VHH binders against Uncharacterized protein AF_1353. Designs and how they scored, part 6

Target 1, 325 residues: Uncharacterized protein AF_1353, of Archaeoglobus fulgidus (o28918)
Amino acid sequence: AEEKWKMKVIWHVDTSGEPFMDLSPDGELAAAVDWNNAKIYLVKPDGESVVFDIQGQDAVKPVVSGVALKDGVAYVLGSYEDFVGIRKYSWNGEVGEERHGWAGSVSDNILRSPSGNHLCYLITIDAGKQELYCDGVKMTLGGDYYFLNSVSDSGVVVISSGDGTHVFKEGNEVLSFNTSNVVAYKDRVLVNEEDFLRVYDLSGNLVGEKEGYTFSLTTLLRWTLLPTERYIFRYEPLEDTHVITWDIKQVETLPGFPQFANDHFVVTSKNGVLHCYSLKDFHEVFSVEMPEDDGLIKLSDDGRVMLVSGENGGYWLYVSSENNF

## First folded at step 27 (VHH; from Ba with K64Q S108K)

Design Cd
Fold by OpenDDE, look of step 27:
Structure Cd (fold): chain B 325 residues (1-325), chain A 123 residues (1-123)
Amino acid sequence: as target 1 above (325 residues)
Amino acid sequence: EVQLVESGGGLVKPGGSLRLSCAASGFDFRHYTAAWFRQAPGKEREFVSVIYYGGYKTYADSVQGRFTISRDNAKNSLYLQMNSLRAEDTAVYYCAAGPRFWLSRKEKHYDHWGQGTLVTVSS
């Protein structure tokens, strides 16, 4: 029998501003930033939550650029009163900070790997100078302004500019491309080149390609291409989600826009409804009406916890009802 | 008062180049995503290019490889280098700024707009 369950809202908060959020892969902890009010919520799947003021004693409200959960700690990247860097929060409160840039600097973005075993963030220190921090190691970047595109579970880091992309492994550059549309999954790199979807290994060997498959970042910093262990999910405007295998063959189509995927589930949105599909056989395991239009989605590995944001803020934590199978 | 002011527009021959500038005032430009839009006579306004506050850039297909967007946070300025200009590039070009999280090609996601600068490409 196909496993199905109902999802119910277990926690909700009204917020406004940029919807920075994260959910731990095990679903045990959610982090949601109230951007306009300089607060961070940590939420457990039982609905218990704590809230912290990320402004603290600062005279000015911080400008948050992102949040990532690692080992039960929320890393908040932002521009604070006298520094650019990280403030760290656990369930028990603020547990630390890392000061990098100063007044005049800008926080760029922060990403963790899918499993959470790697964490990177990017800071613009001065004009033409950025610092990339990965797992506590700093790399200085010069020249054009870079964006942190992707961090894989194998420690592959992708940074891009309007002119190109650099791929790093263990602090060493291993690949470069003349496109900014590059995503890493484990030791594989997916590249949008000249109307092709191409897959490379870290040695630069082409392992697959398909003409006509293109992808890029969209609103709310979402990719139109989501790689997982077995499948690649691609969305093209006016079409549904293509399910592609790593040999670049399409094997299935799912309705709507792919919002999130892990190695076990994919969530799509269509006509105001979120649909979650099992990657075992693509049966629908649950669906829920979106509380607001065009938010962000995070889902736990087991598909039982889902964090949803609204377009202009607001957060909803959904949890499976064990009695509603 | 928040203000965006475009400059650099003018008459140019096909194949020519032009550099547009946008000066922002009244807000911290560093914390905004910035974009260029354009509106040709009798047509709807269309997306040209966007630069994320973190530096990520994207372009409309029609200008890809010919136009380059850039920003100078120290000067609170946005630029558009236009090369290999075509007659179809004739339009009023608008500078826009929106929340950082909106990496969007949609006008509604941008809160601040300039008055525009006219670019005419004609032989």
Scores: ipSAE 0.014, ipTM 0.329, lowest interface PAE 7.9, mean pLDDT 89
Fold by OpenDDE, fold request of step 29:
Structure Cd (fold): chain B 325 residues (1-325), chain A 123 residues (1-123)
Amino acid sequence: as target 1 above (325 residues)
Amino acid sequence: EVQLVESGGGLVKPGGSLRLSCAASGFDFRHYTAAWFRQAPGKEREFVSVIYYGGYKTYADSVQGRFTISRDNAKNSLYLQMNSLRAEDTAVYYCAAGPRFWLSRKEKHYDHWGQGTLVTVSS
């Protein structure tokens, strides 16, 4: 029998500014940043929440550039009063800092791998000098300014600039491309080049390709392509979500824009409604009306906890009802 | 006072080139996404190009392959190199800046705007 359930809002907060958020894969912890007020909320699936002041004793409000959850700790990347780096928060409060650079340094972005077993963040120390930190290991970058594109569960790290992309494994560069549209999944990279979607292994061997398949970053810095273990979800502009296998064959079409995917579920949005589909057979397990304008979506591995943000602020935590259909 | 000031506009022949500059002041430009828009006579303002902090770039289809957007965060400056100019590129070009979390082609996502610089492409 097909499993279905209803989702209900159990927690909500009004916020404004940049909607940085994360949900742990097991759904046990959500992190939501109130950017304008320099606060972070941690929320459990039972609706219990705590809030912390990110500014603390600082004389100036921090500029937060992202948040990622790892091992029950929220890593808040930001430019703070006298340093750039991380402030860490657990349920019980602030638990530490990673301090880099100086007051004039700038935080760039932070990403974790899908499982949360790897965490990387990028900062700009001075003009023309960036530092990439992955699992506590520093790499100094010079020249162009880079953006952190992707971090995979196998430790593949992708950074890009206007001139191209560099792919790292265990601190060593293994691949490079002349396009910025590159994401990684485990030990494979998906590349949009010359109007092709191409899949490469880390040795640079072409695994598959398809002409006319493209992907890019869009508003809120989300990709129009989401790789998972079994499927690749790609948005066709002005159409729907194409479900593609790793041999680059389309096997299904789902309504709307792909908002989020893990190895078990995919969430799409269409006409103000979020739809969640099981990756076992693509049956719809739940749907909900969007509370506000289009923001970010995160879903737990079991599909029972969902975190939603508005484009201009606000967060909603959904949990499944006890009743299955 | 927050300001964006465009420069570099002028008269150019078809096939020619121009380089526009935008100088930002009164705010930390490093924390902003930057973009170019343009408005032709009798038409609505339209998206031209956007650049993220890390250099990620997108272009309107009409200018793809001809225009290049770039930025210098140390100088709080945005640039637009325009090559192979066409008559239909004639417009007032505007510099815009918005929050980092947006990589958008929509005007509503940009908080700060310049006064514009006129580019005329004519024989």
Scores: ipSAE 0.574, ipTM 0.796, lowest interface PAE 1.1, mean pLDDT 94
Fold by ESMFold2, fold request of step 29:
Structure Cd (fold): chain B 325 residues (1-325), chain A 123 residues (1-123)
Amino acid sequence: as target 1 above (325 residues)
Amino acid sequence: EVQLVESGGGLVKPGGSLRLSCAASGFDFRHYTAAWFRQAPGKEREFVSVIYYGGYKTYADSVQGRFTISRDNAKNSLYLQMNSLRAEDTAVYYCAAGPRFWLSRKEKHYDHWGQGTLVTVSS
């Protein structure tokens, strides 16, 4: 019989509204937003949790558009009573704000890089005017409406509109494309253009390509292509999880949709079951029944802490019975 | 209290144009993703186009290049400019708004729906 980890639900809350959550890469802190009730939960892997009121002293309930964890702090992007921006929470309560715009401004989205060393968020100040903040540095955007696609560990930032995509490194545009389906991993850029999957370096050199491979952004802001250090996990066009090396050669097929990946594990979903596979040899490390039909998944770097949401609320924190002494 | 009200439907000849409007009230439309769906006689309701609250947008393949979705946050309004209309575009067109899911084509992700406006492309 194959040895598998036993994953136990150590924390759960019922919530409602659009799910926004994050899990630190070391698994030591999870954040989950109860969108309709304007609450944020911070949870530790031992099951202890705290909850804070995102509205605070405001007379108007905020509209949250995302959360990201960095250095033990949850950055909650939202449209607040008289500003757009960030409220920050640590274990002991609110620890700051980043205020921009005015009461009519709209928050767009927030992302952190896979390791958590970069954090960016995008806000719309006025019609046709947005501001992108990355690691505290502002860039003003105009001429179109952008969405923040990707932030890599090397600081590559990808923004897209209906007309195309711009790729930045250290505040400088280094590449652009006529498609919105662009993501980055470190200094490599994955692009779906002209019915090709293409990989470029930041100098614009084509590193690899394959006709007939595609990817896109789906419901719950999940990409159907997930790059990691060793492998890229591809869902389109054939479904299931196709494991590709960076030279665009397939080496494995795993059942189900690739929900999440890091440099050590991939989590897929099939028939209501989450399956976690080791990237060393693709053996199944654990499986759990999904609490709901669909949702978001985050997994720690060591695979031992997993945060799961429902599609319209609800959060579950799973922890391996093993300890990391 | 919560309402989406479509207008601008009517009869138009093939090759013609129409502009649909959707007025939102009773909620803050600015924070919602908004979409147009349509239902032709005897068919299931299908996706037409969607615009993200920040302005990013996409279209069904059958209308790409002919239809343009737009929004005016100051007026809490959504629009669909329909050009080069074909008989196959005949349908009841519905305005929908939902939470901030990315560009969903699925009806289940939209909380608020209008009553629809009929577009007939004939002759």
Scores: ipSAE 0.046, ipTM 0.504, lowest interface PAE 6.7, mean pLDDT 88
Fold by ESMFold2, fold request of step 29:
Structure Cd (fold): chain B 325 residues (1-325), chain A 123 residues (1-123)
Amino acid sequence: as target 1 above (325 residues)
Amino acid sequence: EVQLVESGGGLVKPGGSLRLSCAASGFDFRHYTAAWFRQAPGKEREFVSVIYYGGYKTYADSVQGRFTISRDNAKNSLYLQMNSLRAEDTAVYYCAAGPRFWLSRKEKHYDHWGQGTLVTVSS
């Protein structure tokens, strides 16, 4: 017998521009960027928030390309007036910068691992030269235009360029593929190649495969394959979410597109409704109507804090209403 | 002056192929998301395909598996290889370039547009 949780919006802000946001895995801090107005909000699950001006003393508005939370600090990747890199914000204000390049350099993207124990970002210093920073350690990439696909909790880093991909562990390339559709979970690499889903270990051994289990990157930079500890959630284009075990068999189908997953919950969207399912037995834990037609979703490890964005404005922080204060 | 110029359109029979090209000038195309859109007579312009400046690409469902988007950053050029063409593919095809950080299917997110090149698929 189960009762659904009641989720209540405890914080909302109207914004404009590309949605960039993050929610710490423990649910204790959310970050949301007002892209067009160069502001960052930090929000707690009790609804308290602070806001900072990302432009600061610069003469020109920065172009933000992402945000990630690590250890209570928001890392804002951007192209700033005279450098590319990171401005860092904690609850009490700006707490540092990581400055690279020059005024003509551009920021690419930033990701953290699911638990937040690794954080990487990619920048383009000049034509044909990119730099990848992971946990403060730089790697210079030769010549091509790369995209940061994935960072796993064990420190596996996946970057792609065109139809090729390079996989790194501790700064060393350990695998490469002739497809850009590659993500990692811990020390496993999931690859969509030649109409197959393939799973490799870091020694290059094929440890599982299934024809027809394709995946790719979609709008708002979302992957259609979300690996977790016990399950892999795959969106079949024009269909629902297929739940796959690591022995590469489908064990469940959930309605809608898999917006977000962690090791305990998956959030899908269908017909304007977000549905959260427990990974213990796939019962629906809660559902909420999406505030806009599309957007980004982040959920805390315990499922009780959810951050939702619109496509071009607005952020909503939901919390379980069972704990009124 | 920022400019995008399409070429390669024409008349082709169903099942045939065409390759569209788009030459960019006046900006560093390598750092932009680039896309193809199309507009059939009397219809709204619709998304065809997009390629992120890092090489990731996606397609509209109606062209998936038949069309291939690519870019040549050394030549500031975008391409669309169209195979297995159908009558429904008849349209003016537009090249577009937009924000560096946004993989978008929405027309309004693209800052620069070409003049269009007509593709007609007919027996």
Scores: ipSAE 0.074, ipTM 0.500, lowest interface PAE 6.0, mean pLDDT 88

Design Cd
Fold by ESMFold2, fold request of step 29:
Structure Cd (fold): chain B 325 residues (1-325), chain A 123 residues (1-123)
Amino acid sequence: as target 1 above (325 residues)
Amino acid sequence: EVQLVESGGGLVKPGGSLRLSCAASGFDFRHYTAAWFRQAPGKEREFVSVIYYGGYKTYADSVQGRFTISRDNAKNSLYLQMNSLRAEDTAVYYCAAGPRFWLSRKEKHYDHWGQGTLVTVSS
């Protein structure tokens, strides 16, 4: 049997409030928000960290609604004193802002694509008016309230409202659906409609389907379906993680709920334990006890850096003991 | 000033239907996750259903397929359609609103609560 990695906590902070965090795909930078105290931590895999005051010179504490890392910069989406938008932080401090709306505007959510090559965020400017920013390009939305579901590495952007979804590529709507349970991976769109999992290409051709393979958002806004290059991971309640190929055939079962996946690893949680499996052969690479009953998980592409949150604050950065840091 | 007010409770026979309403005032309901909880006599308050501001929703196993949560953001209202009612559905039903980013089944994540409306399922 292959040797399991030993993952050690190299950094931890006690925080409070809603957990917002990100980990760069190369594992070189983690970001963690202390929501109630308006702080952002940037952390390296050797345990060094810096902290910045998100409020800055504002007289009013910001309301943060997300963070995403892109090119060594943390984009902190929030409702600030007199605007809604982004404050940006690099290792050496605040490096810019993207200002929109006014003091009454509200931030909604922010996502990056799996590799980090695309970044989108959604804000509500006024009642019934939202703006979506993707890679600096604005799209104005009206008539409903949307949620940003998914941003793929090929630039597919999925937004949903109530029971409807719109799918965009390069600023143009390419598909729409009568369900809100839609995510994308590269140029494939995965849809839960009419008790089916369905996969479409961007021309609207059905590529695969299976009755009963439903998925949705759950607690902490986690999807119960996680697509990767080779496999799709689906949570079957009380039946663990089902590993599905893109022709919609199950080929493996892993214990627990699929917390995070990239093109090389999947992290599941079961009975208070995080389990990481290699997608090469599904052997368990490591396992660690969760520091709290529930939380968010991010893992680097090489599997050697993992960021974990608690449900209401607290962050832990794990690093493989075989790293030369 | 911030208020959630439930209505629509009452006496209904097993197998019947009832529709609960929750009127929100004093805040912008559209930006909140909203939920129904219930408390049966002698029991702890339990999760029934939640709907996210973007329309995503989930249900407790005990009500899945029988209850439908919905919201009308233009009217600042939350609804619970209750079909195929059973004696064990007898409870005070509470409307709650909380952080817009979470589909939460936990009471502690909800900032605003109604006073409750009684549903009695009896022959």
Scores: ipSAE 0.020, ipTM 0.411, lowest interface PAE 7.1, mean pLDDT 88
Fold by OpenDDE, fold request of step 29:
Structure Cd (fold): chain B 325 residues (1-325), chain A 123 residues (1-123)
Amino acid sequence: as target 1 above (325 residues)
Amino acid sequence: EVQLVESGGGLVKPGGSLRLSCAASGFDFRHYTAAWFRQAPGKEREFVSVIYYGGYKTYADSVQGRFTISRDNAKNSLYLQMNSLRAEDTAVYYCAAGPRFWLSRKEKHYDHWGQGTLVTVSS
């Protein structure tokens, strides 16, 4: 049996409000937003951190709607004094803005793909008009009830409106569904239709299905289904995490709620403890007591850096004992 | 002043229908998750339905398939269409609004509440 890693908190900050955060896949940079104070922290694995005032020179405190890391830059989506859009922060400070709409516009949500190679955000410009920005390309949407569900590493973008979903690839709509429970992984989409989990390719071919398997969006906007390269992690309500393959076969069960997964690790929470499992053989790599009630979890691809938030704020950056910085 | 005001409650027979409305004022409704809760006599308040800004909806099992939640952001309004009403649906129905980051069935995640509207289902 492999020795469990010792995870140590190397950085902590008390914050309040919505816990928007992100961790770069390589674990080299963490971003944590203090929502109530309109601040953003950037943190390195060695515990060094910088903090920036998101409000800047604005007379009005911004309403942040999310943060995503791409290429060492934190993209902060928000409603600012004069515009809706993005303020960008690197380690050295603010490095730019993407301005849209006007003071009365509303920021919706921002998502990056698992690898960070794609970044999309949604904003409401006016009543009845939203704009979707993906990698700098704008798509105007008729309506103001869209939600950005998912962005895949292949550039598949899933948006939902009410009980409907639209799937885009390279700016073109390729699929639509009569359900809002749709997420994408690379060139596949996972769909909860009625009482079925169905997997489709982008041509609309059914790859697999399973009756009784469902998933949904929950608190803190987390899906109860997490797709990865080899496995799909699905939470069974009032039970545990079911590990299923893409042919929709259960191959393992892990304790608790699936908090986060990448192509190498999955993190679950059970009874106030976070458990990290290797996707190679599902051995437990490490476990840590949760510092507070359920928040958000992000883990680096190598599993050695973990960012944890509280439900109402607060952030902890964990680093494995194997990391010598 | 932030306010939520429910309307549409009343007496209805089993199997009947009723539509509740909630009018929000004093804040931009688009920034909020909206939900319905209800409290029956002698019981704790319970979750009924929630709707996110993008129209994503969830329901309590007890009302799934019978109730429909909807919102009109332009009118700062929330609605609850109640069909196939049952005696056990009798309760005071409350409109609630909370921050966008919550998609929750828990009361503590909602900052603003209406005074409630009474729905009585009786033969």
Scores: ipSAE 0.661, ipTM 0.837, lowest interface PAE 1.1, mean pLDDT 94

